# Designs tried in a protein design chat: VH-VL binders against Flagella basal body P-ring formation protein FlgA (flgA). Part 32

Target 1, 205 residues: Flagella basal body P-ring formation protein FlgA (flgA), of Buchnera aphidicola subsp. Acyrthosiphon pisum (p57418)
Amino acid sequence: TVQKFNFFDLNKQLNIFLKKEYPLNEDSIKIIIHTPLKKNIYCRKPDFSILSNTHNLGLINILLTCSKQHYYLTVEVQSEGEYIVANRKIPRGTRIKESDLKILIGRLDVLPNNTYRKKKDVVNRISLREFFPLQPITSFMTRPFWLVKVNQQVTVIINGNNFKMSSKAKSLSNGAQNQNIRVKTNSGKIINGIINENGEVIVSP
Below, E stands for the ipSAE of ESMFold2; O stands for the ipSAE of OpenDDE; V2 stands for 0.75 times the mean of E and O plus 0.25 times the DockQ between their complexes.

## First folded at step 18 (VH-VL; framework fv_maftivimab)

Design z4 (from y1 with heavy chain T50V; at its last look DockQ between E and O 0.01; V2 from the best seeds 0.00; counts 0 for: pae E 13.9 > 2, placed apart)
Fold by ESMFold2, look of step 18:
Structure z4 (fold): chain C 205 residues (1-205), chain A 123 residues (1-123), chain B 106 residues (1-106)
Amino acid sequence: as target 1 above (205 residues)
Amino acid sequence: EVQLVESGGGLVQPGGSLRLSCAASGFTFSNYAMNWVRQAPGKGLEWVSVISDSGGDTYYADSVKGRFTISRDNSKNTLYLQMNSLRAEDTAVYYCAKSYDYLWGDYEAFDIWGQGTMVTVSS
Amino acid sequence: DIQMTQSPSSLSASVGDRVTITCRASQSISSYLNWYQQKPGKAPKLLIYRASSLQSGVPSRFSGSGSGTDFTLTISSLQPEDFATYYCQQSYNYPTFGQGTRLEIK
């Protein structure tokens, strides 16, 4: 059975729209409507759309289209959840380890954009600047740690059904552990493989 | 302390009327949607009605629609339920309950409950 | 109308047991599900809101999980004060409650 919307109850319809656009996950979500709809607005088929970036936290703008009439609303989306901070002062250029990180619970909507949510996404990355204790860590503050660098000679290990062989090749790009990478052999052939923990490229034909 | 206190319950004959009150204290009453939830003796919980923080929007369970009227007086921190055309199946403990979050307050969890007031419809 | 079905309707358990109560919605309710505890003669008490968020002042032995149609309340190590009736309630639309689960001491 489909839900029938009450055209005289636009605030209820707005709340249903917002619950659809901001489904609950592990995080707590609180939505504050700053521009409530007036009760005298009649709308048979309301069409709500988000004018700001979809699913962003903080202040967002919503357009209600009702026939050819437009109504503009401001809504605030607050959220609480886990995020990653520095557990100590971390100098620039540090290869980040798990003990360098701490999980805090707090307001996600007031954090810098792209703040990390899980330690696994930060471990082994390189800090691009100094981090202070309890500072939120963002993706813009780190880069991948590369086991293989472009033009580096690497060992290629080819696993076959009844054989295992190795050869040398030149990497065509930077690469992190477990990343697929292209390498160029001495004969000029380009092959694909997965970087292992030792910086070797594993190929399974 | 945060508190909700219901009153106005009692014995009434079928077809009769009662008005329930719920006095709120310890929180900003006007910021939250308020609900009535009932529980028949030995039975589960049934949501009855909700009123928005301003009082501008009201919603009712189908079982009470047209017979019950929810209202509030934010200057007195008081929630009301006017019950008309009462039936035997309306016999229950009636709780007032505060919605958890004022933005989603007419649909959210109920974080503060009163002690309940008993309504018995019998003759 | 979104129907909420709890399972089991009653159960017996001993202090220290791990207890699991389930709640199924007749349609997807995302994570708009809340759990309450009710002792005889008293009002319900909110335990879990939004499927998995622990209400302030509720012991950490209570936890909630699930999304969509299937939800679970777990008590990791049952205490004497936990013997009560438990209700789930959806807040996706106009509220509806499960029929309740009575938890008794064995």
Scores: ipSAE 0.000, ipTM 0.476, lowest interface PAE 13.9, mean pLDDT 84
Fold by OpenDDE, look of step 18:
Structure z4 (fold): chain C 205 residues (1-205), chain A 123 residues (1-123), chain B 106 residues (1-106)
Amino acid sequence: as target 1 above (205 residues)
Amino acid sequence: EVQLVESGGGLVQPGGSLRLSCAASGFTFSNYAMNWVRQAPGKGLEWVSVISDSGGDTYYADSVKGRFTISRDNSKNTLYLQMNSLRAEDTAVYYCAKSYDYLWGDYEAFDIWGQGTMVTVSS
Amino acid sequence: DIQMTQSPSSLSASVGDRVTITCRASQSISSYLNWYQQKPGKAPKLLIYRASSLQSGVPSRFSGSGSGTDFTLTISSLQPEDFATYYCQQSYNYPTFGQGTRLEIK
C-alpha cells in the first residue's frame, strides 16, 4: 500500500529524521517546506538525506527518496524554546542579578548560537556591553565576575591529608571562581591554585 | 459539486458544551486536511483548528486549546468540533474549511468553505 | 503568532477604479500569503494563494504581489460585485488573518 505524501506526514517524518541527525534538545521544532513538488506523490516509506554539510537549523536542502524516485526539497527548520533576555537596560560592567533577566519562549533558530538558555548561567556574570530590554544575552556578551584581581593579596590555602595551612600571596592575574590562578608568595615563589567561592586560592599537594 | 455543510450551532450557556458537524461532498474527503475557522459578529476571521487527512494530527489555536477537540470520520465524510467549557468570546459563526491541496497536503489556504453555523454563548 | 496588518481598514471606490489593498506581516512570511473575499452573510472566498497565484474561477482583474513582509492585492478595474471585505491570511505559521479591508461603493 502506497501512502499519500502530505504536509503532516512529511513533518512527522522529518521531525523524526532531524531529531536523529541533529542534537535537537529543544521542546519543539517546526518544519516548513519551501520547495513543493510539482505533482502529488505517493510513497511507501519516505527516506530523507541532508544534502548540505552544515548541521545548522534554518534553511536546509533535503533529498527525499521514494523507491527509485528522488525529490529535492528546501526545508526550513524552526526550533522553539526558552532563552534569556535582559529584563531592563543593563549598563556595561554590571554584575547581573536574576531580576535583571527574563525568560522568553520563542524561536531559537533565529537567535545567536550561544544565547543563554538558563538564568543560572548568567547570574553573577559581568556584562561586557550595554544590554537593551528584551535583548537576548549570549556567552560572548558576559564574563565571569573576578573574585581575585591582578596584584591583589589573596589567601592561599594548602590542603594536606591531615592539615590545613593558610598564607598570603599576590595574584598575578584576574581570576573567577573555580578558575586556575598563579600567585606569588612573599618569598617570591610562584604557585598555582584554584579560586574558591570566597576568593581564596586553594592549592592541592 | 464540492460542498461543505455545517450544523450543530445554537445557544449555550457559559461553561456548556456543543458539538459541531460538517458534512462534506463532491470531493475525496479523506485526502484533505480540514479546518475550523470562526468569525465573531462584526469581526474578522480567526483560525481555530486543523486536522490532517487521516486524522492523525491535530492543531489548535491557543484561544481554544484544551477546550476544543477536532475530529473526523472519513467513512462518513464528516468533520467535527467538540467545544467544551464555552465562553462568551467563543460566540461566532463557525465555518468548516477545506485545505487547498498544494501537492503536499498543506493546510495553508482554504479553497472551500461551508455556509457556517452560528454559536452563541450567553447566560 | 504572526500579526497581519491590512491597509486601509476601509476605502471607497467607484466602478472601474483601480484598487490596491496592502497587507504587512510582523515578520517575513516568504510567499505564504493568501487573499480572501467575503460578502455580507456569506463565507469567505479564496482569491489568491501563495501571494500571487490566482485561484481557479477568479477573474483576472484580481492579482496579488509581494514577498517577505509586504503584500498587495490589486483589482485592476473594480466591478459592482467586487464591493466586499477582503482579508489577507498568512500560512507561514499557524494561520492568522488581517483585520480586513472593507471596500465600499463611493
Scores: ipSAE 0.034, ipTM 0.537, lowest interface PAE 4.5, mean pLDDT 87
ESMFold2 (binder alone), look of step 18: mean pLDDT 92; pTM 0.946

Design z5 (from y1 with light chain S30N; at its last look DockQ between E and O 0.52; V2 from the best seeds 0.00; counts 0 for: pae E 6.2 > 2)
Fold by ESMFold2, look of step 18:
Structure z5 (fold): chain C 205 residues (1-205), chain A 123 residues (1-123), chain B 106 residues (1-106)
Amino acid sequence: as target 1 above (205 residues)
Amino acid sequence: EVQLVESGGGLVQPGGSLRLSCAASGFTFSNYAMNWVRQAPGKGLEWVSTISDSGGDTYYADSVKGRFTISRDNSKNTLYLQMNSLRAEDTAVYYCAKSYDYLWGDYEAFDIWGQGTMVTVSS
Amino acid sequence: DIQMTQSPSSLSASVGDRVTITCRASQSINSYLNWYQQKPGKAPKLLIYRASSLQSGVPSRFSGSGSGTDFTLTISSLQPEDFATYYCQQSYNYPTFGQGTRLEIK
């Protein structure tokens, strides 16, 4: 006899599949199937694959394969969790403090893309826009605090196989810690290096 | 003279890939955020992607997220757009555009545009 | 996304006319609103940034105003070269454009 998989079994299997694909620790996930599944679909071992924007929240398209039968499903992935909003009006150009931020719990799938989830990821960044109270804060609306400024004289550290050299150079751009940056030497040569925690530019041969 | 010149467009089958390039000259490329904006035939403008001056931050429209990758090579003054899993609705002229003000790092206005490169996704 | 709605979608006018085009945002964007002109077969050209600042090389007959959600582009005395499509674009968050306003010869 052939085992039948009814609508309930397919929904359960789809939820298991999506929870594996969307682990989202400590967040709650709700799955809504928008495409009606026929109650008489028989599928011994369903095979699901994501066709839309891979691993996005919200509306996604799923391919269900049952032996030789292919079904296209529109599924809504809703998620709730913590996200970061402005605790007050924050003027453009503010170096953001923890007290400027508030944690809310709500639907993550309706937030602007790249909304921050943890205060630690926002603190000390610079606001690029004015934020209104309770507005979600996105990475597009902030930038890193710069350790190196355009035209700043910086110390360049060159680490060779068995030597270490230091020199002065002029930065050609603004830069944050761990960022690759171009600097101009006194001879006019342009070299690349990585900014360390002290604002020095590290060059590896 | 400040210029942006796109290349790499063409005809491609659905599901295919293309890589667009944008050569910049006449300004300090590494000081500005760069953008891709597209326009389907007879339609309006649609922002596609933005990359910060250093390349450390990238942003995408929902319609292309997960399929397109913006990148830059500041040593070559070149912006790139890798387009994968292309669809018919990606058919458009693709413009390279410079963000206005480097001093603040703002993704503000697009003050310099290239003339565009045509991408056609059709069988 | 912040939706930008332009009005009107098209407009017929004569040389010398005063023309206004409006743009409304679905939420406050403060003054982060830009205006572009696009002629057929050409790339867009920045006219106005930050609601009211005139871009270098743009004729003074163009002006912009507004803040919050409602913005206006004004051409004080229309010239033959001004017949084009005009777009507003917000830069408060991820950029979005209005649908465009086609300005054509009556």
Scores: ipSAE 0.121, ipTM 0.677, lowest interface PAE 6.2, mean pLDDT 85
Fold by OpenDDE, look of step 18:
Structure z5 (fold): chain C 205 residues (1-205), chain A 123 residues (1-123), chain B 106 residues (1-106)
Amino acid sequence: as target 1 above (205 residues)
Amino acid sequence: EVQLVESGGGLVQPGGSLRLSCAASGFTFSNYAMNWVRQAPGKGLEWVSTISDSGGDTYYADSVKGRFTISRDNSKNTLYLQMNSLRAEDTAVYYCAKSYDYLWGDYEAFDIWGQGTMVTVSS
Amino acid sequence: DIQMTQSPSSLSASVGDRVTITCRASQSINSYLNWYQQKPGKAPKLLIYRASSLQSGVPSRFSGSGSGTDFTLTISSLQPEDFATYYCQQSYNYPTFGQGTRLEIK
């Protein structure tokens, strides 16, 4: 009786390999082998290596090593998942609201790099571009909302162990919540602090 | 005079680490986003990383993401690039560049450049 | 990423010539296009920002035009100091540069 072996599931093994090599947090991955194996192979312990220097999804060259045999594969990696687009036309300089955004599900591998995946990451940010409806939004196209602007008078709060002191100072730069900022006191001293949710500069001794 | 001066470049083996510095003078450093742009020998320009004026936001090219870290010390008027897990393809002149001042705090253009520092990754 | 393609990759011209370099984006970048000049062994220099705005200190013989996907850098009358490599750069999204155009003396 001839023992029947299962064919090597290349797609399955590639998926495992790619998930390990890339932070693929996508809901679905589709692998298309553009250079298929000439014949079905049996491989107990497949070893994959990426030959291309591209760390992006899409077309990649992979070397499959099975025992002493080497197979060169061109593989296209497609990924699907949720991503954020403009729900309407958004003018430049807009403080983005949740209602300004829409979640779409589709191919991520064809989207611009660093397209937002969650609304929470975009809400309250400022658009640096005019967005058109259904346009994917990337992190480089937005900035934090500035609670403090350059030359703005701000309240500086100094928290001590058993005291709290507040004073006024002039901001030396724009700043968003939780960002470090330098301020100039009335005495001319420059101090560093962190901007809180109220636009105050918190200084720790 | 507005000036950017890079330092820290040199020869390093693959897998090694290197930290670049960029000293800024002649402008209010803390008011501007800063950038790293590199150029391989005989090749074109490639954006590497951007850091916002306060350092709250950082951005990276996919080619360096997870390996490089951009940071700044506004008290020292200095920009940094920590480069880990260096590869041969990272070999390039690395420029620090100041972002153009736009009303919206945009990072559109690079109006001031340093002289660059050469990083060579070779075994 | 947005790919930028310059044309030509190289060209030869003479002093006094009108020179035009083109840059094409793989997708619309509106007017978020910058031009740089780089001389050998030197850092790039910003010439034009936002497609047509002349950087301070740059001679008026330099001009930029275009929107969407097609852009042009024009030097109305080439000067000896203008022989260099020129790069376009889109700033609509994460920055990407064209491959460069080398302008040489004819």
Scores: ipSAE 0.477, ipTM 0.783, lowest interface PAE 1.1, mean pLDDT 90
ESMFold2 (binder alone), look of step 18: mean pLDDT 92; pTM 0.947

## First folded at step 19 (VH-VL; framework fv_maftivimab)

Design a1 (from x5 with heavy chain S54Y V103Q; at its last look DockQ between E and O 0.06; V2 from the best seeds 0.00; counts 0 for: pae O 10.7 > 2, placed apart)
Fold by OpenDDE, look of step 19:
Structure a1 (fold): chain C 205 residues (1-205), chain A 123 residues (1-123), chain B 106 residues (1-106)
Amino acid sequence: as target 1 above (205 residues)
Amino acid sequence: EVQLVESGGGLVQPGGSLRLSCAASGFTFSNYAMNWVRQAPGKGLEWVSTISDYGGDTYYADSVKGRFTISRDNSKNTLYLQMNSLRAEDTAVYYCAKSYDYQWGDYEAFDIWGQGTMVTVSS
Amino acid sequence: DIQMTQSPSSLSASVGDRVTITCRASQSISSYLNWYQQKPGKAPKLLIYRASSLQSGVPSRFSGSGSGTDFTLTISSLQPEDFATYYCQQSYNYPTFGQGTRLEIK
């Protein structure tokens, strides 16, 4: 048996296919087929293949295979979902608070890549530029809050099974909480550790 | 005396390019964001572009985005506006203006203005 | 963009009159509202910033009020040199201006 394939069914199948191929998760997607279909398409088992080497939303070329028949489709993939914007004007160098952020729902496919989707990912970060109200915020527009500065003397804590030892060392870079950092001891040895919430460098034996 | 002086305006054909300059004096140029604002003949004011004190941030009106580029040379106390792909609707007097109290990160008012330079885009 | 609407577009008044010009924003702009005066053939001049702060050198007969979406510029007693076009401008987002209010002699 062959199933008649109309625009609605094709759109539905494309949505299913694209959700598997792209990390769209819970986002709503809208498919617009730009290729006019002059006659009905009949498929027992439709098979889709993306012809472009990009995994970006927007205009894509798709090959639809029905048995021995091949159909080339130009499809626009629009995605709608939640994203993070500035709730107010935010000066450069601001430690961002939750109240500084707003969740909007809209077209994700027209936003810059790496636009934040959740407030928790932006809170406590530092703005690298001024944000205008309702401006989408991306990961390239913020940086972590530095707990350790380059050339800063830091406390190094070595946790052993039956002992805890502390010493002083010089940081070789800026570092935020839970980041790996290299420090130079007084003896000149370079060691690696993880920065804790207090700005201390934790080293595991 | 605090002063801004625009130059570089003139007649240009559609699709052409023009570069405006604004010479600043009487204040610490590098401490303030600078702006371009234009006014078509017999019309109101329209913000064009803003650049931060050291040029780290630039902003553009949608009407000029992708065509205009704002820049500055703090060593020369000069603001620039490179205008490409000019259109008839770009015809206007172009003012350079100093931002008020940019030090705190918010764009306030434009407290100092130049005399303006006329740009005419016509075939 | 935030739209700014001034009212009225033009008005006639006499010397000594109290004049009021209003400006409405399409959304809340807090207190980020400025007023400018422009005379023919001249660059705009800043009068009020942050809705109510008087710019240095501006006569005290000028005052500004408002917050959120509705703002007012008031000239308590109009002087001959005050006949000009006035513009409001928001600085909450990308700067936008009102269409202007032309104040002419009655």
Scores: ipSAE 0.006, ipTM 0.529, lowest interface PAE 10.7, mean pLDDT 87
Fold by ESMFold2, look of step 19:
Structure a1 (fold): chain C 205 residues (1-205), chain A 123 residues (1-123), chain B 106 residues (1-106)
Amino acid sequence: as target 1 above (205 residues)
Amino acid sequence: EVQLVESGGGLVQPGGSLRLSCAASGFTFSNYAMNWVRQAPGKGLEWVSTISDYGGDTYYADSVKGRFTISRDNSKNTLYLQMNSLRAEDTAVYYCAKSYDYQWGDYEAFDIWGQGTMVTVSS
Amino acid sequence: DIQMTQSPSSLSASVGDRVTITCRASQSISSYLNWYQQKPGKAPKLLIYRASSLQSGVPSRFSGSGSGTDFTLTISSLQPEDFATYYCQQSYNYPTFGQGTRLEIK
């Protein structure tokens, strides 16, 4: 006879399922079941799946399948952990440095989407908005630092089989490290390449 | 002439998928962040998604996160929206829109719009 | 999300009138507020960006003002082509639009 899971076992199994789906090892997870289950429920071979999720955290819909019986649950996933805020007012256009940032611990499920979790991911990015002290910083509000600017003369490096050539060209756009950009040669040809750490444009044959 | 032209709309059953395309011309596509904005029949405007000028940063409205994927091909001057697990509430005209602020590489005002492509999700 | 509330939801006016449409944000958005005009069957058209900057090609009878949470679009002397629906949109964070203001002929 296969094992049946009672109300308390199902809560434990749901928590285990969600901790696997939300592997935030540095964070704490709290699960709140909003849809009441009958206290006398027994479920054979419970199977959980996430039906739809507009957020990675917060309110989510779970399908519980017990053999051929289906239960639709609304579950709230609360999480606490580290996130990055402004340590001072940061004007728009600032190249962000580590001293501009502060780490807070708090509810991750109520933060704006794409709030940064580590200082290293924010340092050297350019602010696209003014930030106020203790405001969470999101990737939407920053951009990479540009190594190449539009109309800048750049060195184009063409790597081939056992050879390397370099030439000069004019960039047709702004670009950050590892970004593909278009450049115009003196002959007028437009070619694509990848910006390296030195602001050179690497073209693959 | 600066233009954005959407395509790929149509009638789809709930749970189905569609891929929208937006062809850009008359400006340097790779300099600008690009956006999808939708409008249900008789309703207001709703932002759907934004992608950075080089494609490395993508953002989604909560209503579509996990179901829609924005992408771009700067060599083809084309913006895409892959829509999966479609619902009746996704029924709308979908507009492709260019972000305004070239100087900052910003995700601001939408200064150029396409004429839209209709997506209908109905059983 | 930052909620944008437009007022009024509809407005009836005559050619030559001065009209004002307002937009309130649920939190400060500095000056990151844009205005669009949309006519039936057409895509929206940007009128004003950054609260008060007039988009190229937009007639000077359109103007915008405000900062923080309260913003205003003004049309100084209505023309027949100005009857349309107007939307505000904040761009401080993930974009959100007001519900729209229909401007109808009296």
Scores: ipSAE 0.378, ipTM 0.718, lowest interface PAE 3.3, mean pLDDT 86
ESMFold2 (binder alone), look of step 19: mean pLDDT 92; pTM 0.947

Design a2 (from a1 with heavy chain Y100H; at its last look DockQ between E and O 0.62; V2 from the best seeds 0.00; counts 0 for: pae E 2.7 > 2)
Fold by ESMFold2, look of step 19:
Parts: structure tokens; C-alpha cells; sequence
Structure a2 (fold): chain C 205 residues (1-205), chain A 123 residues (1-123), chain B 106 residues (1-106)
């Protein structure tokens, strides 16, 4: 006998399908089917496909195929997990400290793109906007803290197989820790290196 | 003269790819974030993508995320946009634009624009 | 996304007129609002940044005001070269533009 599917069973099957498509480790997923189904759908082997070619959260369109029949569903994918907000008003130009940040648990599908998920990724960055208390912080609203400024004299450290040298050079740009940066020596030679924690430029020949 | 010059536009079929370039001159390219902004024929402006001054942070409009890749080569003063899986709605003039102020490393305001390069996606 | 709504969508005015174009954000953007002018077949030109700061080389008849959600571009006395399309753009978060305001000769 043919076992019929109703809207309730369809939601369970969609949840299983979408959890495989959205491997959000510590996050949870809630599926809401918005398309009204006026009658039970008979489907022995339901096949789902996402009509969007990205794994976006929020409203998406799903194609349900039952043998040769096609059903178009509007589905809402809600996700819940941890994200980073301002713990207080943070003026523009602030070097962000851990105490400036708070972790909230909530809906990820309504957050701005690139909202930070971990405090460690925000600490020590410079705010490019003022943040209000409980406002989500995005990577677009921050920049790295610069250890080196353009035209600054910096120490260049060159480590070779059996030698170590240091010299002075002028930075050609602003730079943060662990960034590759170009510096110009007194002779006019341009050297590429990585900025360390002390604002020194490390070169490995 | 401060100048941005785009190239690489043209006619392409849906599903195709194009690589846009933007050559910069007259300013210290490596100190500024760079942007792509597009304008469909007869339509308004739409931000496409932003890349930080050092190239490590990239941002995309939802309409292009996963299909377009912004990059830069600071040694060549050149900005790039790799456009894959093109669709008819990607048809537009594509502008490169310089972010305004390097003192803060800010992405706000586009003070220098190129002339644009036309991308047409048609069957 | 932060939606930007310009008003009016088009405007007819004469040389010498005072013109006001408004821009409304769907949420507070503080003062991170920029204004651009675009003439047919040309790239946009930055006029005003950060709501009220006049870009270098832009005539002083252009001014901007506002904060939060409501912003205004004012041209105190129109000149023949000012007939163009004007766009607002927020840069508080990922950039979005208003739909544009066409300023045409009456």
C-alpha cells in the first residue's frame, strides 16, 4: 500500500536533508515550511533539492520531486548559535579589548554578513564605526591594529642558514602583526617580510 | 594624475567567466581598500565587493558571493575581479573605486572611480 | 542589509533654484552617509562624505546634513552643470545605495 506523506512528515524529512546540507557544528537548525499544502502529498521516495546555489540561511526555495511530480516549497532555515556583540558603546577608533565584547546566543540567520563568532577574532582590532550596546560586530566594521605606519623606520631581521642580520628600513605602507609588508632600505632595495609582535620585519632568505 | 582604468569586459554567455582588471596610478595603491561597484544599463549603483589594503579581508554582496573573487597585487598596483558562473543579471558597467581615507583604513566613501568596463551576459 | 530610500525619484528645477534631496536609512547609520553625482555615460563623483563633509574640489553650493536615519543633500543655487542623477550611499556597514534622484531641467 502507498504510504502517504503529510505536511508534518515532510518537515521531518526536510530537517534531515537540510541538516546534511548545513553542517553547522555547534549551531542548531530549525526548519519552517511556509508554503501552504492544502492536501496530503503522496510520496514514497521524496527527493529534495535546493534551488538556490548557495547555503544561505533564511528564506530558500526547495524542489520536492515525487516520482514525476514536482512541488515547489518556500522554506525558512533558521540557525541559532554564538555571536559577538558590543558590551558597551564603543567609539570609533577604539582598540577593542575583551571586556568590550559579549557573547550572545541567538538567531544567526538575521545577523549581518561576517558577524564575528569568537572574541579572539575581534580583540586588538580597531573599531571603524561606533558600536551601540548589544550590536553585532562585523569584520567590515573593524580593521587590524597597525604596528607599523607608512614611512616609519623599522628593524629588518634577516635569518639565513648560518647567519643573522638586522638593519633599518622605511616602511612603504601601514601594517599589522603577521602581515607581509614592503620596506625600502637606505640603498633603495625593496624587501618583503612579515611583521612580528614587536613591529620588526622578519625575512627568511 | 590619479587614475583608475578598468579592463577585461566583454560579451559572454551565461555560465561563462571573465576576469576584470583595474590599473591604479598616481597614489599609493597599497594604503587603500579597493572596491567594485556595478551599474546595470539604465539602473542604479550596486556595490559588488571590497578588499582591504593588505588584501587579507574580502567582502561580497550576497548577489555575487560564491561566484566572484576579488583580489589585488600591490606590487603591480592592480585590482582584480574574477567573475564565474555569470548570469544575465550580472550585465552591467563595472567600476573600480578607491576608498577615501587611509588614516583609519576605512572602507567608507569612494573618492576615485575608474571609467568602467562593460560586461554583457547574453545567450 | 540597510536599505536606502531617496526622495524624490525625479525632480524638475530651474537654474538658480534651491534643491533638496532626502535619503532615509532603514536603521541608524550614524553619520556614515555619502552623496554622489553621476552624469550620463560617466562614472559617479563623490560630493559629500560622512553626511556633511565636502569633498575636495566640490563647489560650496553643495551641502549635506543629517544623522541617524534621515539625511539631506542641498544645492543652494542650481547651476547648469548640476543637472544629473544623485545617489546616497551608506557606509556604516556593507555599502548600499539609494535608488537615485534624477535632477532635470524644467
Amino acid sequence: as target 1 above (205 residues)
Amino acid sequence: EVQLVESGGGLVQPGGSLRLSCAASGFTFSNYAMNWVRQAPGKGLEWVSTISDYGGDTYYADSVKGRFTISRDNSKNTLYLQMNSLRAEDTAVYYCAKSHDYQWGDYEAFDIWGQGTMVTVSS
Amino acid sequence: DIQMTQSPSSLSASVGDRVTITCRASQSISSYLNWYQQKPGKAPKLLIYRASSLQSGVPSRFSGSGSGTDFTLTISSLQPEDFATYYCQQSYNYPTFGQGTRLEIK
Scores: ipSAE 0.498, ipTM 0.764, lowest interface PAE 2.4, mean pLDDT 86
Fold by OpenDDE, look of step 20:
Structure a2 (fold): chain C 205 residues (1-205), chain A 123 residues (1-123), chain B 106 residues (1-106)
Amino acid sequence: as target 1 above (205 residues)
Amino acid sequence: EVQLVESGGGLVQPGGSLRLSCAASGFTFSNYAMNWVRQAPGKGLEWVSTISDYGGDTYYADSVKGRFTISRDNSKNTLYLQMNSLRAEDTAVYYCAKSHDYQWGDYEAFDIWGQGTMVTVSS
Amino acid sequence: DIQMTQSPSSLSASVGDRVTITCRASQSISSYLNWYQQKPGKAPKLLIYRASSLQSGVPSRFSGSGSGTDFTLTISSLQPEDFATYYCQQSYNYPTFGQGTRLEIK
């Protein structure tokens, strides 16, 4: 059978296609076809492919292939969902608290790329920019909080079978919780470990 | 002397894969975020990817997201860029670049650049 | 993404001239604007960071100014080695570059 495609049919099929091609999570989406369709499109076996070199929301170019016919479509993908903004003016270098953040609901496709969607992903991070009230916060504008700083003396804990040993070493870099870090022992040996919640370096044998 | 040296560029067919490397020397590699920036022939500069000093945070341009993977080995002072599903538009000189800022752990400015390695994607 | 627009796209000048290149951001980027110089077949070189900070080793004839959306790179007295392409780059968010300004000899 030949499937007939009009504006409504294309929207439905594009929605299905787009959800399969890249994660749209559970946000509501709206698809707008910008390419004028002068007539209905008939396809026995419709095939969609994204021509854009991006897989994000907004304007995308899609190729609809019907046997030997190719239709180039410009499609706008709008989405709505929760995103994170500054609840107050946040100075640069601030260790962000949950109370510093606010959840808003709105169009995601018009926000800066990689705007945070969950508070848990931002809390305890350091602001690299001054944030103004209601400003969307992106992942590029924050960094982890450093529990260990470069050249800092740290406690190294070596966990073995039925033993625990501790020693002192010098950190070779800044480090956050759960981060891999290199430390230099007093003997000059460089070892690798993971920083725990107390700023200690845990080394596994 | 502070230096970055890229390698791994070459000719690859569309859909193919390539892995770039960047060897760093002359500075404490693990203290700085590292970046990839590319430049198509006769065109401007385009940021590709950034990785934090410890490697825990990675960032990608939309044009390469899902296809490219940035990584680093601080024990080897080496930065990597795994490029999969390559396209013709990925053809460019790829530069590795060191982030300027260390004190804040920021990703401001690229103060040291490699000589670049050419990647050509063509059938 | 933040769009960066440079002006002019190309400029002809003579040695000794005062040269000004402008860069405009599509939104406020505070002072997170960098300037690079690139010569043919070479990697870019950082000139100015944070809008007005001169990179170490860069001649004092180079200066940067501006904040918010409008920025300027100035070469007080153009030297023969300054003929190159210049790029602005914002680092407020995910990095984006201007399209470049080609500075050629008149």
Scores: ipSAE 0.712, ipTM 0.874, lowest interface PAE 0.7, mean pLDDT 91
ESMFold2 (binder alone), look of step 19: mean pLDDT 92; pTM 0.948
OpenDDE, look of step 19: ipSAE 0.589; ipTM 0.819
ESMFold2, look of step 20: ipSAE 0.443; ipTM 0.740
ESMFold2 (binder alone), look of step 20: mean pLDDT 92; pTM 0.948

